# Designs tried in a protein design chat: VH-VL binders against Exodeoxyribonuclease I (sbcB). Part 9

Target 1, 149 residues: Exodeoxyribonuclease I (sbcB), of Buchnera aphidicola subsp. Schizaphis graminum (q8k923r203to351)
Amino acid sequence: PKLFDFFFKYRKKNELCRLIDIEKFTPIIYVSSYFGALRQNMSCILPLSWDLHNKNILISIDLFKDIDKLIVFCKTVSISNISIKDLFDLGIVLVYLNRCPILAPIKVIRKEDTNRLNFKKYFYYKKINLVKKNYFLIDLVKNVLLKKN
Short names: E, the ipSAE of ESMFold2; O, the ipSAE of OpenDDE; V2, 0.75 times the mean of E and O plus 0.25 times the DockQ between their complexes.

## First folded at step 1 (VH-VL)

Design ta8 (framework fv_tarlatamab_arm2)
Fold by ESMFold2-Fast, scan of step 1:
Structure ta8 (fold): chain C 149 residues (1-149), chain A 124 residues (1-124), chain B 109 residues (1-109)
Amino acid sequence: as target 1 above (149 residues)
Amino acid sequence: EVQLVESGGGLVQPGGSLKLSCAASGFTFSESAMNWVRQAPGKGLEWVARIRSEAYSYATYYADSVKDRFTISRDDSKNTAYLQMNNLKTEDTAVYYCAREFDYYDILTGMDVWGQGTLVTVSS
Amino acid sequence: QTVVTQEPSLTVSPGGTVTLTCGSSTGAVTSGDYPNWVQQKPGQAPRGLIGDTYNKHSGTPARFSGSLLGGKAALTLSGVQPEDEAEYYCLLYYSGAWVFGGGTKLTVL
């Protein structure tokens, strides 16, 4: 499909993801399944709500630099089965940390979790710990497991 | 730090009952799904039952072989999961393990941490 | 009821590379089946190695990797060590339930 050509073109040009102003996206849900791999090299967050005022991927190209690397990382996912709206609904935040690629999961949502958006309400957190000038660590396990706010 | 400890196994006659416990420590138990998995002597692993967190209304699931005989439950205030086994059969003889599962929206990590197991022997 | 199929046994030399596979009777295995890999060493309780296709669990050695290969889930060991001799189980997710494969006995000779 033409969307694959778009994404692969960016990958070949080694375009980088931009830092998103994450303070605008609260509440935030945290995904812990990739925390161990991310903690050594990078940080990643999935905001509950994405800024959908500019969800046109062609106009918001800076938000999706290297998005093809995320899709290639999830080789089992076909882009034909995932709309651009689905990517935005997952609320993927792209950051650049010393030019490290960001590995965010993009995959088929579990069938039994359809209509489970209310689940996100119970895992709302605005806790992001800045470790270094250009790095931040998200305590994904602690923020998800504590369920304090 | 994350640890699961099973207890309650033993010898029981066919038709009898046993209640297994799985005590958890080192993590926020209430947010994890919990599984029971068994292994008959010299055989492979067989999934038995699963209970989800409060966020999923404590939904429960069972293998067909134990449905209507076994009941999985949890007490989040005690960080403990249970497996009530009724009408036990000789084919239920196995080591029973509890295993932790992180179950978050689109992320399902499966069973990462397991207990040491408790032996259940069903024999006359 | 779904049947999950694994190679019954495989042999590899120390330092070698081996790939174990996990297939389903319901069709090609995808990430939507949440393939997981569990290791059970002789006389020990099982431990999780890989979750959600390729996601390493805490403590899993770097030599282990998960992937999808030819419509099956795959577990690859590179630079096999003697202590990797064990039974390896895959499990797939079906509507709330987990289904285990029959296990693969890996012999390191």
Scores: ipSAE 0.000, ipTM 0.503, lowest interface PAE 15.5, mean pLDDT 65

Design ta9 (framework fv_tarlatamab_arm2)
Fold by ESMFold2-Fast, scan of step 1:
Structure ta9 (fold): chain C 149 residues (1-149), chain A 121 residues (1-121), chain B 109 residues (1-109)
Amino acid sequence: as target 1 above (149 residues)
Amino acid sequence: EVQLVESGGGLVQPGGSLKLSCAASGFTFSSYAMNWVRQAPGKGLEWVARIRSKANDYATYYADSVKDRFTISRDDSKNTAYLQMNNLKTEDTAVYYCTSDEYWGEYFDYWGQGTLVTVSS
Amino acid sequence: QTVVTQEPSLTVSPGGTVTLTCGSSTGAVTYGYYPNWVQQKPGQAPRGLIGDTSNKHSGTPARFSGSLLGGKAALTLSGVQPEDEAEYYCLLEYGGAYVFGGGTKLTVL
């Protein structure tokens, strides 16, 4: 599938990335298909270029042991072969963990009226200065794709 | 109010040595990788050396043009990065800038005002 | 030796759109190169604009955006202002070390 091509094309091997603790790797976030509607209420600022030029948007999630240490970063990325909507539909998001790009399975919770909700009300996060480095095994991505296909 | 202040530049003869310092304030210095970048008069920017944070075992990297002559180091207790320059050549004449990279979740590129190093007889 | 290539100069009218590119002698630029963009005005210290392909640095105006385009890193300015006239450098990472491009002089007129 094109998702594997995207993963291999854009992944950098980093010798300082740690193995993910698989038992604790299940990021669950509220995701809206209409992020523009939530922009002013989100914990992260969406790039204006996304609204003006309708480019694909990337959500960066930094994973920590406790949910209150989860950090969400919003940024815009050009993706030529796969839309971010298609990734969301498959329950996959691109995550940067200390320059370690990871394709991660996420739980997507969507309703049209949810696009008007304040992200902070439904999603807990905390910024920290030091992070545990981790990396995602490609087998986890394959398992997610096999379930959806 | 992020500041990077370079010091230690000056006039030195070919074959001489200088040690540059970069004093940082206004951010969590220990979490950032630190770089030295130089610019010869009328020329473009050239990356010189990098030292990563403790989380990355203080790994160091050098441009081929300065390898074996320059040494980058840091002292997190003093929020200071250093560049020890040995066996200086006339082509090392440049303004030397200190800059940061590799911050958690967002990549920042803070720059100092630079310090001039002139290698001349 | 590894070479990073940029357009030497580009001209754009005020309010216009311009895209600067950054290529590598090693092949197509991908996210693994962690492209960075730096702005320098005459007589001033450089200033960071974009890190890791598309991450805006603190203080970077909304009109600047970073991307990958046709096997190169790209910096796009939309609604260019006269104050954007400057030298723009790209920077690519190779195994922890960095290499700068030759710079692009952007003229706004």
Scores: ipSAE 0.000, ipTM 0.489, lowest interface PAE 16.5, mean pLDDT 65

## First folded at step 4 (VH-VL)

Design o7a (from ol7 with heavy chain N52R, light chain K30E; framework fv_olinvacimab; at its last look DockQ between E and O 0.05; V2 from the best seeds 0.00; counts 0 for: pae E 5.6 > 2, placed apart)
Fold by ESMFold2, look of step 4:
Structure o7a (fold): chain C 149 residues (1-149), chain A 118 residues (1-118), chain B 107 residues (1-107)
Amino acid sequence: as target 1 above (149 residues)
Amino acid sequence: QMQLVQSGAEVKKPGASVKLSCKASGYTFTEYYMHWVRQAPGQRLEWMGEIRAGYGNTNYNEKFKSRVTITVDKSASTAYMELSSLRSEDTAVYYCARGEYDLYFDYWGQGTLVTVSS
Amino acid sequence: NFMLTQPPSVSVSPGKTARITCRGDNIGSEYVHWYQQRPGQAPVLVMYYDSDRPSGIPERFSGSNSGNTATLTISGVEAGDEADYYCQVWDSDSDWVFGTGTKVTVL
């Protein structure tokens, strides 16, 4: 049936990669129980980088988190004292493309539903700009993810 | 009731500096940005800069960047703006305004007139 | 460099409709916010995200934004609507940009 083909269209890594544009700082919708039922198991994430060693891992940032807090933390705490847990608590999210994650372009959220679902896309514009102006964050996150757990 | 209460009018000579205050009440000060916007007589509004009250990071309009400093006192729920090397063209009403990531200003202070004259 | 141009003034009779335009290159791709400023007073937000009304703003205020023009519409104009009106966007290069302002006069 064509409806089932539509729902499965972007399930595998090569198809999901068409939705991801790191260089244009393109946010996407990520549906995962990681975010919890109170958040409708969804968030708007910003892809930052592919992991250098595991090409199935998309390092992203949860745009519903306080991005200023993450940036200031990373600027003021020595890299050796930043743990992986710190980054996850502050909004870093790993998306495993080989696990058929549910990703969608932000445009699939209907305009009339944006308030009801708390997906006010304009909230993320300033946050994306903050990430652009603080691009040291990308290398810092990669470095912390590589260090011994 | 949300309120932004600004300090009183100032009269300054060219070359001096001025430090204005904006005291917030009725909301969690540290969860928002505070902005400063000025308006010269008969002119449009002009954004000067912002501070994330909870973390102290700032962003300034390039026009003012060398002369403006925005700070906060979190325990007093107060934002400050200091403008140095004043010129007669700096005569304006200076407003503080609250925002967050929403890209608009939902609450404004009453404004502070700064007059710079020889 | 991003510029928002508004007509300097609009005159309207009580009970009629005022339309305040804000022109900018491809402004329809931006979210436009509107402020009302009465003489001697601070601005007050009257419209955000093109067409959303803050709490306390009557339904006679509406907004639209497409192409190169955003419009704030005030139907059933009352004497208390006499004020300056400014449009505003956020731009990644210029940050917070305000329009040139429109004085609405109720005659």
Scores: ipSAE 0.135, ipTM 0.725, lowest interface PAE 5.6, mean pLDDT 85
Fold by OpenDDE, look of step 4:
Structure o7a (fold): chain C 149 residues (1-149), chain A 118 residues (1-118), chain B 107 residues (1-107)
Amino acid sequence: as target 1 above (149 residues)
Amino acid sequence: QMQLVQSGAEVKKPGASVKLSCKASGYTFTEYYMHWVRQAPGQRLEWMGEIRAGYGNTNYNEKFKSRVTITVDKSASTAYMELSSLRSEDTAVYYCARGEYDLYFDYWGQGTLVTVSS
Amino acid sequence: NFMLTQPPSVSVSPGKTARITCRGDNIGSEYVHWYQQRPGQAPVLVMYYDSDRPSGIPERFSGSNSGNTATLTISGVEAGDEADYYCQVWDSDSDWVFGTGTKVTVL
């Protein structure tokens, strides 16, 4: 209920944009069929950067995914051999703000939501810290998307 | 090193307005929420409202929504809270508090006493 | 509209255990945070996400939350623990809500 209540209150694009804080590395809740029924169609994502060609596209990481695998992959595979699909499979998510996505701050997460996702909040923060320590990942992802789009 | 320093005590008459300040230091001001919480003498903490310092969007307690305005000066790393149409019941210590990820209040100012009396 | 009810006071002898309750409808389904406020001082975060301790908070402090009651437990109570304690919850209708507060007195 909290998630939907928030969504109905802040569903306008300008309000949704204000949930995004790339510099702070602020995680947000993203509800989308992209994540599938097994995940209750939702995830906690970490905004990384805006797309270089389209300001309505937010490049993010699905914090449910194994961030270590993504980091290792990006360290071991030449950038020229990295596909967009590879990144998507490893947790990169594109959020289209112009499609009225369902976004909410993490404070709306209830215990039942955490239980459904089988994921604890402190794991998200640990993963965020891992991303901070491997900032090259952000630039690499941006470059791959720049070359492929 | 992180610190929230609030403005000094205020004495106001009923019907007047008061504007309090909260200067932040030791962290990136625009990356956090700032909350205002008050406490009347011998009473519980009462949340008044919040602002995302980087964006300026606010949310208010419905109890105060018509009388409270929270703003920020990003260049000064300072948050403000203005309360209008003061009444005796507004006599309280007012606190600013930093919100981490908008989940909890991890740092608090020292508080500002506002006294409303005829 | 959402209410958090705490006992007005809790008295405890040094070295004993103090338990501060915070009651609310189905509060166990929410994350509860706790703040300590010593006399004449500003509140300090002492517990978040029901049971997580901020850096600098002694292990004597613990938290739990289930059903309609969240509890802050202080073991091995010291004189310095004498303070008011407030629980806190975020509600979609009321935003941030604080409990009524509990004064812990160390005898």
Scores: ipSAE 0.091, ipTM 0.752, lowest interface PAE 3.9, mean pLDDT 90
ESMFold2 (binder alone), look of step 4: mean pLDDT 92; pTM 0.929

Design o7b (from ol7 with heavy chain N57K G99D L103F; framework fv_olinvacimab; at its last look DockQ between E and O 0.61; V2 from the best seeds 0.00; counts 0 for: pae E 11.8 > 2)
Fold by OpenDDE, look of step 4:
Structure o7b (fold): chain C 149 residues (1-149), chain A 118 residues (1-118), chain B 107 residues (1-107)
Amino acid sequence: as target 1 above (149 residues)
Amino acid sequence: QMQLVQSGAEVKKPGASVKLSCKASGYTFTEYYMHWVRQAPGQRLEWMGEINAGYGKTNYNEKFKSRVTITVDKSASTAYMELSSLRSEDTAVYYCARDEYDFYFDYWGQGTLVTVSS
Amino acid sequence: NFMLTQPPSVSVSPGKTARITCRGDNIGSKYVHWYQQRPGQAPVLVMYYDSDRPSGIPERFSGSNSGNTATLTISGVEAGDEADYYCQVWDSDSDWVFGTGTKVTVL
């Protein structure tokens, strides 16, 4: 109930923007058919940066994906050989705020919902810390998207 | 070996400002958040605010938002809390506390007594 | 504002069990952390995520949380357990919230 109530309160772009804290590395819940029915159409994503060309596009990481795999890939493959598809396959997600996406802070997830959705907050936070320690990833992703868009 | 060492006791008059420090050691300062919590004599713990020590992003308790400023000096692995427009009711022991990411406060400073009196 | 209510005091004889409650509306849906504060000292984490113990905290300490009440249980109470205990949660409206605190006295 609390999660749904939150969704109803934060549907406007201005309110959604308040949920985004790139500097703090604040994870957020993202509800989208992009993630498919098997994932109950939702994931926990980590905002990384705003798109350089479109301020309505939030570059994020799907924290359900293997972050280590993404990091290794970005360390071993030349940036010139990295495609947008590669990034998407490895967990990069673009959130379009102008499309009124359904977003909520991870803290609104109750224990009951955590169990139901099989969300493990601790593991997400560990992945976030991994991203923090590999900050180059953020710049690399930004650069790849800049070149391809 | 992890330690948070806070600055010494302060005595201030009403209307003045105080800036406390919290020096961290034994861990990577920039990988954690730092919280400030105060406790008036015989009262409960009260959360004041937090800062991302790596990027400087802050969040404050609405009660203190207009008077509190939390900052960090990454080169010194030190967090600061400045409280302005001091009142007698601000007399309390002020603690800094470490938090990885919306987890528990696993380490605390020894506390700093701030006395506000005319 | 979200509030956490604790009993002001709990008295217990050595070797007996102390139970410290923390009440809040639907607190069972939140994760509760507990801190111990001995006289003149800073708080120390003794329980997190309802029932997990930090390293160094003896197994005598346990936690539970359901409905409107979280409980910190201290079995085999020792003189060194005499302290104030605070529960803590995060709330979307109030951010980090501490309980009113419970003074545990070992008789």
Scores: ipSAE 0.048, ipTM 0.711, lowest interface PAE 5.9, mean pLDDT 89
Fold by ESMFold2, look of step 4:
Structure o7b (fold): chain C 149 residues (1-149), chain A 118 residues (1-118), chain B 107 residues (1-107)
Amino acid sequence: as target 1 above (149 residues)
Amino acid sequence: QMQLVQSGAEVKKPGASVKLSCKASGYTFTEYYMHWVRQAPGQRLEWMGEINAGYGKTNYNEKFKSRVTITVDKSASTAYMELSSLRSEDTAVYYCARDEYDFYFDYWGQGTLVTVSS
Amino acid sequence: NFMLTQPPSVSVSPGKTARITCRGDNIGSKYVHWYQQRPGQAPVLVMYYDSDRPSGIPERFSGSNSGNTATLTISGVEAGDEADYYCQVWDSDSDWVFGTGTKVTVL
């Protein structure tokens, strides 16, 4: 009940922006039909950057995906051959803050809910570290998305 | 073979500043956060602040924010903490500790005693 | 700001069980980490994410966390377990918070 109440209480952009700390690499919960019913319409995402042009777009990475595959792809394929679809298939996700998305900080999720929802927090820390150690990925993704606008 | 080796004990007068160092070896310094934690005699551990060793971003405990500065020298794999306007209550052992992004503090330096007395 | 309170001391006979509590408002909604500090030494991580043991920490160390209380349990206590123990959480208002500390005495 407390997790549900939190999700529906904070829906406006300025309230949601307080949940986002890109430089601290703070993961957040995102509820969206984007992930599909088999994933319970939910994932833990890591905000990477604001879009360079549209400040309502938060470029993030889906921590349920295999981050190693995304990193290898971005190291192996020339930037000119990387499509936006490739990035989305490998875990890049866009959150539009002006569309009242359902976000919550992972820290408010109860551990009972984490186990039921298969959200084990320590699985994310290793993946977050992998992103931190491959910071080039963030700039690459920003530039690929910018060139397609 | 990881090591966090801290600078030696310091004796200071009230109103002075102290700058402590924490030299890292045995791991890639720029891939971790470095934290500073102090412990006054007989008291609990108290978190003072952190720095991302790769990007230089800091975050400070509000209690110390006006008096503490945390920096890094990436080429020397060394973190620094400077505390200004020292008071007798700043007498404590100061530790550095590393963190792989919100995991917990998995390795600690040996500590540096700072004594503030007139 | 967020506070974590521990009993100042716990006395335990060798071979018995020590239970170190850490109390905080709805601490069960947070992950708790535990550090052991022997006299004159730096802290050492002995438990993280409530109940996970770092490499090299014996299975007789265990942890739990629910409601307003987290507990570090040391079964089969040995003389080498005599130390101060601190719990730790992250809090959105206070960042990293340590508990008041518990001195475990083996007698």
Scores: ipSAE 0.007, ipTM 0.549, lowest interface PAE 11.8, mean pLDDT 84
ESMFold2 (binder alone), look of step 4: mean pLDDT 94; pTM 0.949

Design r9a (from re9 with light chain D31N N32D Y92W; framework fv_regdanvimab; at its last look DockQ between E and O 0.04; V2 from the best seeds 0.00; counts 0 for: pae E 10.6 > 2, placed apart)
Fold by OpenDDE, look of step 4:
Structure r9a (fold): chain C 149 residues (1-149), chain A 118 residues (1-118), chain B 110 residues (1-110)
Amino acid sequence: as target 1 above (149 residues)
Amino acid sequence: QITLKESGPTLVKPTQTLTLTCSFSGFSLSTSGWGVGWIRQPPGKALEWLALIYWDDDKYHTTSLKTRLTISKDTSKNQVVLTMTNMDPVDTATYYCARSYDYEFDYWGQGTTVTVSS
Amino acid sequence: ELVLTQPPSVSAAPGQKVTISCSGSSSNIGNDYVSWYQQLPGTAPKLLIYDNNKRPSGIPDRFSGSKSGTSATLGITGLQTGDEADYYCGTWDSSLSAWVFGGGTELTVL
């Protein structure tokens, strides 16, 4: 309840952008039916880049997904054979800022809600570090999206 | 240090088009999240929001003047331009540009006084 | 025409406390953060309060903001002669997709 109240206050683009720090690899909470009821309609996502064609689109990665699988996939499959669907299946998420997405800083997750939401902060940061070590992934994702659009 | 400075004509004739330029420093509209807005204030009256443009070229205008207002940006020059067509004496006011973020309008220009008169 | 309503004027003696109200609706104050601006005579407005109750750097703690429902309040304690100014509330109106200011309140220090 308190969490949702907070979410509803961050609907404007400028407020949302304050939460987004691509350079610092800052994870954020994203509430969306995209993630399904089993995941409480939310995930922790890592902003990766802005879409090259549409600056309202934030390319992110769902930190709930297996990042290793994505990395291996991107290393083994030719870029020409990578589809957008492949990326989505492997955890890439597009956030449309002009559609009033519900975003919040991870600090909004209370300790008492950690278990309920299955929020394990340290796992997310491990995955973030993995992404940092494999920065090529970001460029590859950007290029795939660019080519397919 | 963040600064904004309004420039343009201080005298406009009725029916003419006003073009104001906001030149700013200390931040860039290439950075996500930032916007620049225009606010005016007729003599002895309240502040009136006119328009807002963000880094991604998203624009907002006050409804009452939407057909008369155009806001644009030149990121390379750190400038935002406001145009208002068909000026009328009622549009006489001090025009401000200001930086916008989540705590919006945190920095303001000193304002430029525009008088519409024959 | 005016979306946010403020009292046209308030006054008090030095050292006293004053409050300035800002009344809106569910589409503006009810949904979004309120900011307050101080405009000293002959000067540009200055951000005084943002996010309902936060002070920018340099703003003394004599200034406070609060929000309840569709109304916001600016509080000034220890009133000083230098506080004599016009004060405006502002917020985003979701129904209009526009920023809106109050009508302003003239604060006179007696």
Scores: ipSAE 0.014, ipTM 0.628, lowest interface PAE 8.3, mean pLDDT 89
Fold by ESMFold2, look of step 4:
Structure r9a (fold): chain C 149 residues (1-149), chain A 118 residues (1-118), chain B 110 residues (1-110)
Amino acid sequence: as target 1 above (149 residues)
Amino acid sequence: QITLKESGPTLVKPTQTLTLTCSFSGFSLSTSGWGVGWIRQPPGKALEWLALIYWDDDKYHTTSLKTRLTISKDTSKNQVVLTMTNMDPVDTATYYCARSYDYEFDYWGQGTTVTVSS
Amino acid sequence: ELVLTQPPSVSAAPGQKVTISCSGSSSNIGNDYVSWYQQLPGTAPKLLIYDNNKRPSGIPDRFSGSKSGTSATLGITGLQTGDEADYYCGTWDSSLSAWVFGGGTELTVL
């Protein structure tokens, strides 16, 4: 199957980085037990930034989560009171590229599979635009993670 | 400013093929997220969605007419084309094109009325 | 058979409030955003509400939208004669992989 061949080919960091385009806000599929079996062990994530201290860590946001809640939280809670756990609970995800994560471009998901995998392709583009409109979020998340890492 | 305009024949005979062109300006299908859809409205009746094409060439068609509909785009000309085969008097309607983002239709053309009669 | 059900017509006096319902299922309204369209007599439809409850620029706040479960509602307050139009709900249906419109509601301002 195409998906298996794709995962087998893209195992190492240099190969995985070709899927990542932070500047163009390119979403990708991330397969991980982190999301749990009820979510089919996968989600669509949006890469936000590389970690400043560990170049193997890609700071991302889980597009399945309610991005509005994350934005409201970050606007209303003082940065000194924001924990890393708060950010993870609200959708921030770290991808460790040196651990052979399973990543794929969204285009490998066929239209007939979209409903089964809970990936509404165009719905995620609306959430991506919400992140773009709230660009302060990216710097805030980096600052919280830098301060507490 | 965003505009869309439908063009094509206003009268066709039964069994003929209808070709409608949507010419638009103020946006491009080279930009992620944008699409163009076709909607028709028979006289005095409700809106009926027909087809949709997006910047990445993803295409959707209403299932009842899927075998009769073809949608395509020419990004360099800012045009989307709808082709509908085997026209019948029941297909008499005003045909609209509209810009879409995440399936919703935010800007509409004025519509073109197509009459199918023998 | 229509996937989204709207009342065929509603009416109210100027200055009053009216609501227009849109009933669907878990494969459409229950799973996706709802938008509303206004079609004034003799004109093309216009987007009135998107993302369930958001207004495009230029739409007054007397137009509102809400969604609960598999049903959506358009609210119009301070009715004006210029609000006489047909109103359509629309959403994506994941089972059909298609856009669907409701049957439309004719609003009469008495």
Scores: ipSAE 0.007, ipTM 0.566, lowest interface PAE 10.6, mean pLDDT 84
ESMFold2 (binder alone), look of step 4: mean pLDDT 93; pTM 0.951

